# Ledger of designs, part 101: miniprotein binders against p81326

Target 1, 226 residues: p81326
Amino acid sequence: MLHFGGFIMEINHISKILEKEREEYIRNKVEEYLKQGFSKDDAVNKANQSWRTYIGHRIQDVIYNLLKKFLKDSGLKVTTDKALNNRNLPEELDKVKRLIAINYGEYLFLPDADVIVYKVENNDIKIIAIISVKNSFRERRFETTYWKLKLKESPVTSHIKVFLATPDKDNEISYKCPNGKPKKMRIILEYELDGIYFLKEDFEETEKAKHFGKIVEDIIEISKKL
Short names: E, the ipSAE of ESMFold2; O, the ipSAE of OpenDDE; V2, 0.75 times the mean of E and O plus 0.25 times the DockQ between their complexes.

## First folded at step 8 (miniprotein)

Design Te2 (at its last look DockQ between E and O 0.63; V2 from the best seeds 0.00; counts 0 for: pae E 1.8 > 1.5)
Fold by ESMFold2, fold request of step 9:
Structure Te2 (fold): chain B 226 residues (1-226), chain A 80 residues (1-80)
Amino acid sequence: as target 1 above (226 residues)
Amino acid sequence: SMKKIRITIEVPDEEKAKFIAKIIKELAEELGLEVEIEVRGNRIEIRIESDDEEKLRELVKLIEWLAIMYGAEVEVEIEE
């Protein structure tokens, strides 16, 4: 097993904690909806729907906190696209925002990055990687590949690594050929992206498709080349 | 022999402290461990006493991961 920060990263611990958080979150939401006058059946349905929205943001927060914690001693900094969209940014974050933005003629947009890793050297900022976090692939299945292709179009952003992090609990991209037939989504995502990091143990590992526990090591190695 | 551990968590978001304490209590209950938990603002103090070292290590590791997942600072002190 790999060592980070004085203990080994364990995906099973994160998954167990998130399941307990789900149970308590749903319990609290059901109670809230019942007090608002909804039936038990409606309250449960609303609570589960609320969780689906919440868990996507929660996994992003978890990944942000993990990377911030374990990249700190390597001189790497971490931010989010949410933080970059705040009004009145500090100078450092304003520079990060400008370095990752994509030009669409008269318009300038941030990629859907979720988490951004960068470093500061001699007052210069270098973007290392962006991590897109997806809980499911029902919608916008190839959004991350679109942003990789857009970043690759410009020499000033083409060095930026684009990673996908996912629990993939429904096994939508866990295997390349699950029934002897190539899974289009897995093949294209792995081909176009710089890496896919699974927040679970049961998946087909390749050079680009790895256990999430390897992401810190990979980012540090990449940062040394830039 | 009986082991006593004290864990202190400093949560950056005070409004999450009671939720986190509830999660810790549920994790401990699943492992069959008795815990005393006190929440004071953004600070959570946990006291665990057990002769089952394996379950104790598991709960401590879960608490350490939970703290990281919330961007919280954690201190673990072994007593006795």
Scores: ipSAE 0.803, ipTM 0.934, lowest interface PAE 0.6, mean pLDDT 88
Fold by OpenDDE base, look of step 8:
Structure Te2 (fold): chain B 226 residues (1-226), chain A 80 residues (1-80)
Amino acid sequence: as target 1 above (226 residues)
Amino acid sequence: SMKKIRITIEVPDEEKAKFIAKIIKELAEELGLEVEIEVRGNRIEIRIESDDEEKLRELVKLIEWLAIMYGAEVEVEIEE
């Protein structure tokens, strides 16, 4: 049993598994599209496109499941923005939803919160962290930063840590100054966010940019200060 | 000596059970391990027999990670 106390999150295994998932997914989708009457080339292209959409959600689910598993023993709870989008919420989740809401005057809106970590103490809920998961930075590059800044504007939410988790397969933010040229996105994200966690080995590590394996420890540490 | 391991996975989403089983099979094949896999609803049963303890441990580890990644429960039993 993978006990929390000493379990090194092995990104290599996760990556290997995800690669196998990709292969199987593509195979299945190609077959599906062939049955729909597409050519082999079209089927492959469509399958790859489908995978790009799928993998984004898949990584979110993976991170959710990892955090749920590894934070369980610490008494920390994990939910998602999707789970909060229900009309009838349990009292606990309704409180969570209210505690992450951003005020826009007449309206309250939720930040993009792929994963939300919170604790319950004496029937009080404390939000610890929001994890935004991004597979690529092609679109909405600074959206997470926006939400972090908005959360800072309220004393209700200013304490909430906002983390970005990414495999960054295209090395968009893995390095600050590759070849002496500053990567604006990396620099801004690292500056504005509380942390960036990479689901990969090849990246420039800093105080805020860490391997994803550190996220559990960091969250637990933060939780002790709240 | 040959070691026998039985692994049981309970997957929250029944629709994914077959998919997960295929992944496990592929992982086992890459390690050169023969596995018997049965899927019943959301339950996956895996039997592995090998004299290569290192490969066996690797596969078990991969399966455990896979289970975590899917929010599945996993039980590992050593039969021999």
Scores: ipSAE 0.826, ipTM 0.936, lowest interface PAE 0.4, mean pLDDT 92
ESMFold2, look of step 8: ipSAE 0.755; ipTM 0.919
ESMFold2 (binder alone), look of step 8: mean pLDDT 84; pTM 0.819
ESMFold2, fold request of step 9: ipSAE 0.793, 0.678; ipTM 0.930, 0.879
ESMFold2 (binder alone), fold request of step 9: mean pLDDT 84, 84, 84; pTM 0.820, 0.820, 0.821
OpenDDE base, fold request of step 9: ipSAE 0.825, 0.824, 0.824; ipTM 0.938, 0.938, 0.938
ESMFold2, look of step 14: ipSAE 0.476; ipTM 0.764
ESMFold2 (binder alone), look of step 14: mean pLDDT 84; pTM 0.820
OpenDDE base, look of step 14: ipSAE 0.826; ipTM 0.936

Design Te3 (also named s27; at its last fold request DockQ between E and O 0.78; V2 from the best seeds 0.81)
Fold by ESMFold2, fold request of step 9:
Structure Te3 (fold): chain B 226 residues (1-226), chain A 80 residues (1-80)
Amino acid sequence: as target 1 above (226 residues)
Amino acid sequence: SMKKIRITIEVPDEEKAKFIARIIKDLAEELGLEVEIEVRGNRIEIRIESDDEEKLRELVKLIEWLAIMYGAEVEVEIEE
């Protein structure tokens, strides 16, 4: 299951399941919009736009659940930026929140992280990695690199690995030099980040750009060095 | 070589149970497998009978991944 060959199979299963989820989601949304009085053409267009917003959050949830499942036996814990924005935080999560905060002079803010991996040893919390999840790169294409650079500015956060996870279905960053010309977005993201993990098979693999199935092994290995 | 399999999924988010059940039905239909699915609150029970062991293994694997993707627990029981 976490073996290289086995995880490639599991990426295909995840992708197949997500396509069936898309079909059912769109069907349900079209029905909902028709009941609101929209034409069929408008209902379909609105359902597709709704899916584009939903799939980003859905992929985050999938990554969260996968990491939580497969990191459990290694003593690693997983949370999300959504969970950290809850008003009534348990003490452990409040500590996680404080450990990733970025200083902007008189203000302290959280980085725009999606999924956070940490460990607890006795009473100490160590942040291992944050994972930014991107379905497309139409907007805020370099947001993840900004947060990596900000985390590097402080000795208390500079150890935190910053990963990008993406299906990249439109091949916006899948290849370094498509058609013989360097793809700026892929080159810069790979240079600045600690890793890019693809939720698909067809991409140019490098030391930093890998199949998503490697992310669990990589996180475990990093945690052993802390 | 007819196999009977019962799968039980316990979904943390009860509001997703019917949606998940529909996904399972769609996956089974794509594989040509007949399934019976019952939803009771947060619990989904699936019964599958087939002599195609390869398709059964594939569907079970898809269901196990679907459960992981929703943070759900799954139990697979092979019956005679």
Scores: ipSAE 0.804, ipTM 0.936, lowest interface PAE 0.6, mean pLDDT 88
Fold by ESMFold2-Fast, scan of step 11:
Structure Te3 (fold): chain B 226 residues (1-226), chain A 80 residues (1-80)
Amino acid sequence: as target 1 above (226 residues)
Amino acid sequence: SMKKIRITIEVPDEEKAKFIARIIKDLAEELGLEVEIEVRGNRIEIRIESDDEEKLRELVKLIEWLAIMYGAEVEVEIEE
C-alpha cells in the first residue's frame, strides 16, 4: 500500500501514468476511426480532438480520487459538483450544497466547483475548499476568480478556500514574467485565488503557486484552523 | 533474491479493466519487466516475478498509483 507520506514525492508517477493513458486512448481511437472509414490523417486528428475533451474530465476524476484517498486519513470528505446536482441527494450532501450556494436575488446558484472538500464535526458541516480544475486556458480563463470574489461577499462562504489545479502543458500560467513580460493571467489568478497547484515540475513557485503534491498537507492545515 | 508479487484490481466494468490492463502491460514493458496479466470480468489479476528489486518496486508503485487514479480497490500480496 502507498503511504500518505510518499504523496509529495510521487507527482512524476501521476504524469507518467497519464502519458501512458494518452498513448493507449489515442491508439484505440485511431483504430476505431480507421474502421469507420476515415483516412489515417483524419483518424489521428479526430483521436487528438477526442483526447482533448476526455483529458479535461479525466484530470478532474484523478484529482477527486487522489484527494479522497489521501484526505481520508485526516477525517476529511470529498465530493464533486456532479454529485451535488444529483436529484436523489443524501442529507449530508444536501447540507454541503446549501453551504456553497450563492444568492442572486430570487435565484440561488452553485459556484464552478469541480471538487469540494469538507468536514463533519458535531453534526455540523464546514466547507474547507473548492478546487477548479483547468486543462487549458483557452476559454473562461477568469471564471474561477469570479466565483472566489462572489464567495468572499457572504459571511457564510467567505472562509472557503478557492484553488486552481492544472497541468498547464502550454505554459500559459507557469511563469509570472517570462522574458521580462508580465503574464496577466498568471498574475491575476495568483493574486485573487488562495492557491494554484501544478501537475507538472517546471513552473515558478511562490507561496501560492505550488506542486500539486502539496495540496493535501495544505488542506489538512487549513481544516485544523476551522 | 527472486520475488513474486500478485496484484488484484477491481474496477467498475470489463472494458475499463481491459484498458487498465493494457496500461499496466505498457508500464512493465518500459521497465523491462515481464508480467502475467489476466482480465476476468471487472477484475485484473497481475503476477510479477523478478530479481531486480528496484524495478519491481517501481512497477508496483506505478500500479498502486494507477489504481488510486481510477478510485479502484487494490490488493498486493508478496510471496518471496
Scores: ipSAE 0.729, ipTM 0.899, lowest interface PAE 0.9, mean pLDDT 86
Fold by OpenDDE base, look of step 8:
Structure Te3 (fold): chain B 226 residues (1-226), chain A 80 residues (1-80)
Amino acid sequence: as target 1 above (226 residues)
Amino acid sequence: SMKKIRITIEVPDEEKAKFIARIIKDLAEELGLEVEIEVRGNRIEIRIESDDEEKLRELVKLIEWLAIMYGAEVEVEIEE
């Protein structure tokens, strides 16, 4: 049993598994599209496009499952914004939802919160962290920073840490100044967010930019201060 | 000596069980291991027999990670 204290998150294994999953997914989708009457080339293209959409959600699910597993022994709980979108929520989740809501005057809206980590102490809920998961930065590059800034505006939510988790396969934010040229997006994200966690090995590590394997420890540490 | 390992995975989403089983098969094949895999509903049963302990450990580790990634429960039994 992978006990938390000794389990080093091995990104290499995760990456290998995701690659095999990709291969299997593509195979299945190609077959599906061929059955629909598409040409082989079209089927492959469509399958690849489908994968790009799928993998974004998949990585979110992976991160959720990882955090759920590794935070369990610490007594920390994990949920998702999707789970909070129900009309009839258990009391605990209803409280979580209210504690992450952002005030827009007449309306309350939830931040993009792919994963939410919280603790329950004496029937009180404390939100610890929100993890935004981004597979690519093609769209909505600064959306996570927007939510972080909005959360800071309220004393109810100002303590909530906002983290970004990404594989950053295209090296969009892996380095601050590659070839002496500042990467605006990396610099801004690192400045505004509480941390960036990379599901990869090849990146510029800083105090805020870390390997994803450190996220569990960081969250636990934060939880002790709340 | 030949080691026999039985792995049982309970997948929360039954629809993914076959998909996960195929991934496991591919992982095993890449390591040059022969595996028997049975899927019954949301339960995946894997039997592995090999004299290569290193490869066995690697595959078990991969399967454990795979299970975590899917929010599945995994049990590993060493038969021999």
Scores: ipSAE 0.836, ipTM 0.940, lowest interface PAE 0.4, mean pLDDT 92
ESMFold2, look of step 8: ipSAE 0.755; ipTM 0.921
ESMFold2 (binder alone), look of step 8: mean pLDDT 84; pTM 0.824
ESMFold2, fold request of step 9: ipSAE 0.794, 0.785; ipTM 0.931, 0.927
ESMFold2 (binder alone), fold request of step 9: mean pLDDT 85, 85, 84; pTM 0.829, 0.828, 0.821
OpenDDE base, fold request of step 9: ipSAE 0.831, 0.830, 0.831; ipTM 0.940, 0.940, 0.941

Design Te4 (at its last look DockQ between E and O 0.79; V2 from the best seeds 0.80)
Fold by OpenDDE base, look of step 8:
Structure Te4 (fold): chain B 226 residues (1-226), chain A 80 residues (1-80)
Amino acid sequence: as target 1 above (226 residues)
Amino acid sequence: SMKKIRITIEIPDEEEAKFIAKIIKELAEELGLEVEIEVRGNRIEIRIESDDEEKLRELVKLIEWLAIMYGAEVEVEIEE
């Protein structure tokens, strides 16, 4: 049993597994598209496109599962925005949903909250953190920052930490000033968010930009102050 | 001496079990390990026999990570 205290999250193993998953996924999709009558080239292209969509959701699920497992012993709970979209929620999740809702006057909307970490103490729920998972920054580059800023506007939600988790495979935000040129997106994300966690080794580490393996410890620490 | 390990994984999504089994097979093959894999519903049973303890440990570790990544439960039994 990987006891929490000594388990260093090995991103290398995760990356290796995801690579094998990619290979198998692509193989299966290529075969599927060939059976549908596409050319080999078209099948490969379509498979790659399908993978890009799939991997985004997959990484979210991976992060959810990792956090769920590693936070369990600390008594912290994990859910997702998807789980909160049900009409009939258990009381606990209904409370969680209400505690992350953003007020727009006549309407309450949920932030993009791929993963939500919370604790239950004496029947009171405290939201600890929201983790936004981004596989790529091609679209909606600052969406997470928007939600962070909106959460700050309310005393109900202002304490909620907002983290970004990403593999950043294309090095879009891995470095602040590569070749002396500031990367606007990295700088803004790091400034506005409570942390960025990289599912990779090659990145510029700062106080807020960390290896994903540190997220569990950071969340636990935050939870103790709430 | 040959070590025998039996690993059992229970996958939350039964539809993914076959896919996961293939990944495990590929991981084992890359390590040069021969594995027997059976898929029954959402349960994957893996039997590994090798005299290379380092490779065995690596594969077990990979499978454990894989299980975590899928929210699966994993049991590892050393038979010999």
Scores: ipSAE 0.829, ipTM 0.939, lowest interface PAE 0.4, mean pLDDT 92
Fold by ESMFold2, look of step 8:
Structure Te4 (fold): chain B 226 residues (1-226), chain A 80 residues (1-80)
Amino acid sequence: as target 1 above (226 residues)
Amino acid sequence: SMKKIRITIEIPDEEEAKFIAKIIKELAEELGLEVEIEVRGNRIEIRIESDDEEKLRELVKLIEWLAIMYGAEVEVEIEE
């Protein structure tokens, strides 16, 4: 099906498609709001608000579908926090949920783990990685690093790799030293997390800050060591 | 020479099929390719003919990535 092309080209195709989806989504929503009697300015504002909610879920779905497709032949399985919060949970997924949950006395919470990669060996489940998807860093800036630190506190979960995936369209973490001074958020996220994967081309690439297309190869390499 | 391609996409969620078909039409229009698109429930059938191999390859790649992004199955047939 995909005969050639690099990971950088892969990101360009995804970005191109998402832009067309945005244009059509906005067009449809503006038309809908105009028919409801809103002014053009209000319809545009409401459509943009609706898109911001939609794109967050859409990027998570894209990451899930991509990982599911490209990790299958390596014997790796993929699930989501949405699937783990279902009322009727299959035994396998219940085990996955229990293997990433963090105990706070009388409360048990899942970390910020939009997408979870795991494998099954001899009826045992091994969690490989969790991926947190962030569109903006204006709120809950360091939530992902908190969950990484909590997972490191237990020998049962300390092996779990924690990745951040982001388009970072506003360049909040794209560069380490914009204007010659360290960007605290980028520096801390890169230091504490196991990797940051950008869904765009314009960012400062490092050993931990990479193009999103590299994530599949990285996960496969990690799984071979476990 | 003129090449003819038929693409079949099977969408898991049939409610998305018309939206996806619209995206494919817009992608094709941007590349200057004429396409015939038919939506039947969760299935999208696309017929393309062009003598521009580079644009055909680009549209096929875009459609294959779009299918991956929706968890859809895709079949590409090149007709002589």
Scores: ipSAE 0.780, ipTM 0.927, lowest interface PAE 0.7, mean pLDDT 87
ESMFold2 (binder alone), look of step 8: mean pLDDT 83; pTM 0.807

Design Te5 (at its last look DockQ between E and O 0.82; V2 from the best seeds 0.79)
Fold by OpenDDE base, look of step 8:
Order: C-alpha cells, then structure tokens, then sequence
Structure Te5 (fold): chain B 226 residues (1-226), chain A 80 residues (1-80)
C-alpha cells in the first residue's frame, strides 16, 4: 500500500511510462495506417498527429487518476467536467455542477474544468479547486485565465482555486524571462491563476509555479481553510 | 536467491489491458528482466523471477505507477 504521506510523486516514472506509451501508440497507429494503404512516411506523420491529440486527453486522465488516488485518504473527491455533462446526475454531482457554473445572464455555463476537487461536509459541497490540463499552448492560451477571472466575479465561485497543470514540453511557459526576454504567457498565467504545476523538472520555480508533485499538498492545505 | 513476484492488475478499460501489458513487457525488457504476462479481459497477470532485487523493485514501482495512471487496481504478491 503506497502510504500517502511519503509518496513523492515521481514525475520521472510518469514521463518514462508516457514515453513508452508514445512509442507503442505510434507503432500501432503506423501499422493501422499502413494497412489503410498510406505510405510509410504518411503513416508516420498521421500517427504523430494522432498522438498529439491522444496525449492531451491522456494527460488529463492521468492527472485525474493521480489526484483521485492521492486525495482519497484526505476525504476529498475528484470529478471532471465530462462527468458533469450528463442529463441525469447524482445529487452530489448535480450540486458540484451548480457550484462551478458561471452566470451569463440568461445562461449558466461551466468553465473548462478538466478536474474538479471538492469536499462534502454535512451534506454541503465545497468546491476546492479546478485544474485545467494543457499539453500545449498553441491554441486558447489564456482560456484558463478567462475562467479564473469569471469565477472571481461571483461570491459563489470566487473562492475556487484555479490551477494549470502542464508538461510544457515545448518550454512555452517554463521560464519567465529566458535570455532576458519576458515570456508574456508565463507571466500572465502565473499572475492570474492560483498556481501552475509542471509535470517536468526543468522550469523556473516560483511561489505559484511548482512541480506537479506539490499539487496534492497544496489542495489539501486549501481544503482545510474552507 | 531468486525472488518470484506475482502482480495482478485490474484495468477499468478492458481495451487498454493489452496495451498496458505491452508497455510493462517493454519496461521489463529494458531492465533485463524476464516476465511472463497474461491478459484475460481486464486482468493482467505478471510473473517475474529474478535475483536482482533492485531491478525487481524498479519494475514493481513502474507497474504501480502504471496502475495509478490508469486508475487500475494492483496487487503485488511475493511468492519466494
């Protein structure tokens, strides 16, 4: 039994596993595309493209599973926006959905909430944190920031912490001022969000920019204050 | 002395079981460990025999991480 207290989330193992997953996935997809009649070069290109889509979802699932596992003993619960997109929700999840909804006058919309952490106390639900997971920042670079700002506008949601989790493989936001040049995206994301958690070792650590391994502790700490 | 470890993984998604088994096999091979892997539905059974305790521990750790990453249940039994 991996006792919760001492389990240092070893990003190195996760990265190693994901790399093996990539290799196997690419192999399988290449084979699939070859069978479909594509050339070897085309098959490889298509496989790589497919992987880029796949890995985004995969990382979300990984983070969900990690948080679910490591927050379990603290009594904290984890769900996803996908789980909330059902017509028939259990009462608990229906409450969660309502507690993260953003008011647009005639409409309520959910923020992008890849992972939602909440607690149940005396039949009351308290939303603790929303984790947005991004594999790359090529598209919708400030979407998470938008949602954070929108959540702040309501006393119902203003307490919800919004975190970004990313491997940032392309070093888009790993450093604030590489070579003396400010990285606008890193600076803005760090300023607006409650935290950025990196699934990597090579990044500029700050009070808000941390290794992903610290997210569990941070969430637990926040939960105690709510 | 040779240590024998039996690992059982129950994967939530049956379709992923074969994929996971391949990953485990590759990781074991990289460590120079011989493993027997059987996949039955969503259940993966792994048998490892080695005298290298360090490599065994590493592989077990990797498998445990895999299980966590997939939301799977894992049981590790030391046979010898």
Amino acid sequence: as target 1 above (226 residues)
Amino acid sequence: SMKKIRITIEVPDEEEAKFIAKIIKELAEELGLEVEIEVRGNRIEIRIESDDEEKLRELVKLIEWIAIMYGAEVEVEIEE
Scores: ipSAE 0.824, ipTM 0.936, lowest interface PAE 0.4, mean pLDDT 92
Fold by ESMFold2, look of step 8:
Structure Te5 (fold): chain B 226 residues (1-226), chain A 80 residues (1-80)
Amino acid sequence: as target 1 above (226 residues)
Amino acid sequence: SMKKIRITIEVPDEEEAKFIAKIIKELAEELGLEVEIEVRGNRIEIRIESDDEEKLRELVKLIEWIAIMYGAEVEVEIEE
């Protein structure tokens, strides 16, 4: 069944599908750029650049859809930071937004919370976890740890689990000591966050660094304790 | 010996349905499977017939994962 380990056993299926999506996306973009008068080489370069921007949003959507699918029968709801930034928020989502906001005096800001998991019990909303989705760590690599530390500063938000989900295809954080040298980014992220979930098979697994397929079980277990 | 499967997927819009249909066609071709795919608006109907049960199961599994990844509802019907 897909629930208890299907994500781990199915990661190569997800990767295969995403590769086919990339191929079709690139083909469509090359055709579009050629129609605009670009050379073949320029069209290919521009299409690849477009994909790099697009894939980050696509992975977030995939994670949202997976969690929504597999958490709904456990009484858990899922939303996104995009949905929370809508001007016309339903009351329930407005409450979710207020429950993850960080206070900076006159200003309130949302943490890096691409996907949010919560539950509703007796008109009470409890935020379970937020998931930051990163495809690359070339910029803003420690932003998620900053938001975790800020959430810990308030009793309203200190219980919220902060997870990082990533394919990490370039192995930027997959191993703690590649070639015997400590990888600062992996070590700090693992230390500060509540978990790192990899959308691939080849990485150094620890108690906090796991296959993405484990995230559903972990979230359900956490929700039972709150 | 020969297995028949019908799969129905509904997605948010027609352009997404056409995109998904092309992906499914390419996956089927890699497996050597003959598929009939019909796109009607937001709805994709896929008919697969094969006596290679292993490849058939693999393609169906891929299609089910595609549906999950797009937040789409999927119906899988096995025919004899």
Scores: ipSAE 0.745, ipTM 0.915, lowest interface PAE 0.6, mean pLDDT 87
ESMFold2 (binder alone), look of step 8: mean pLDDT 85; pTM 0.821

Design Te6 (at its last look DockQ between E and O 0.87; V2 from the best seeds 0.81)
Fold by OpenDDE base, look of step 8:
Structure Te6 (fold): chain B 226 residues (1-226), chain A 80 residues (1-80)
Amino acid sequence: as target 1 above (226 residues)
Amino acid sequence: SMKKIRITIEVPDEEMAKFIAKIIKELAEELGLEVEIEVRGNRIEIRIESDDEEKLRELVKLIEWLAIMYGAEVEVEIEE
């Protein structure tokens, strides 16, 4: 158990809280849809669907908040791609935005960067890591890999670590070879990315596949090498 | 001896405060703890009284994690 800032990253507590959030969210949404005139069954179905959308954003926010808190004492800063999607950015964030941009010739585009960790030293910004947060792998399974490869193509961005954080509730990438059958997605993601961090306990741990609680330490270590 | 803890959480808005308050209540109930929760605008005030120190610590931890997860500031005061 890694102690950061006096807190042990306890995934169990996070999971418990998220479950309670789900229950309360569903209750509220069911009530809302009932008031809109839907049947009970329809209301429940709609609420569950709404939750699936909501939880993706929620987990991203949770991870952002966790990293922001636990990296604060190290002097590392955290932002999001959403924060960078502003016309009037502070100088610091404008620099961050430019330092993660991918060149497509006539255009610069940002990678999917749910969370961006960077440091400021002597007015110079160094991007340390990009964390992609995925709740499920039903869609865009290799999108994070694409961005990693694109970032690797430029000397400006090649040093940026790209991590995937996921609860992987459906065990899509938790194991490499369950029942002797290779999980293509897990193998490729682990190979191409700098790390996968699981917000769960039941997964196959490797050098690159770790418990989410280790992400702070790993980021701090990387930051010292830059 | 009975321990009394007061926890204050500040969140961005009242709707979130109400939502979080309900979660805290449910967490407390699962632990068998009685809690008084008041929502005043974007602030949540929680009072917990228990002689079960272990359960009390667990609930405090859960509330602290909950606050972190929401990027909220938390103040914990031990009254007794």
Scores: ipSAE 0.822, ipTM 0.937, lowest interface PAE 0.5, mean pLDDT 92
Fold by ESMFold2, look of step 8:
Structure Te6 (fold): chain B 226 residues (1-226), chain A 80 residues (1-80)
Amino acid sequence: as target 1 above (226 residues)
Amino acid sequence: SMKKIRITIEVPDEEMAKFIAKIIKELAEELGLEVEIEVRGNRIEIRIESDDEEKLRELVKLIEWLAIMYGAEVEVEIEE
């Protein structure tokens, strides 16, 4: 496996573990649905549907845990949009929330950011990056680009890097010109975002489209410039 | 050439510990390694013995990544 700066990411190990998690999750859900009186076929279908929802949140958790683990020695902190949506926030997280909010006149809304990376310097908080995690691009294909464009509109948020992280299991954005035809979604996402990080090995690598293992080094480098 | 390794993982709750223990058992079985796994509350204790150092190293690496993916701390002890 190739080194990417001071961080090594074992994508094959993560994929192997997630597949075993899938197998056990589905077995448990099938048993649960059978106890509820569903037929075997219905239980399997419901279990697979449940997994599709679960895996999206699971990948977000994996990315959060990886970044939290590997960024801590660099003085960088990690939180989530779910944590920021609690009504009673610790003061530090309340500051993070206020620093990423988008102004819509008399209303303030958080961007749809799954994972947020920030640093604390002398009692000040600086937002480094937000990471949007997408397991599939069947829905909300360009939501991440909308939030990047909104963040660029204000001088107080324009420095925030917006990344997309994805396994892209169905190869929806893995290549710019698959079979010789330009893939609009990949091209637009790569153009508008600060980076796309793939949780797999098989994709077309560019300056912005990279192996997920590079993300820690990239975030650290960006933080030094802020 | 027989190596013995003890691994301890602490997780937030017992349900997670039981789920993770099952994943570890499946990973070990695929590598052809015999493991003894004990779950006590939120703590998982794994004992592995093998003369196949490469498979042993691979399983330990998988367990370490699994712990990271759950935000869990892992301790690996080599026993002699």
Scores: ipSAE 0.759, ipTM 0.919, lowest interface PAE 0.7, mean pLDDT 87
ESMFold2 (binder alone), look of step 8: mean pLDDT 84; pTM 0.821

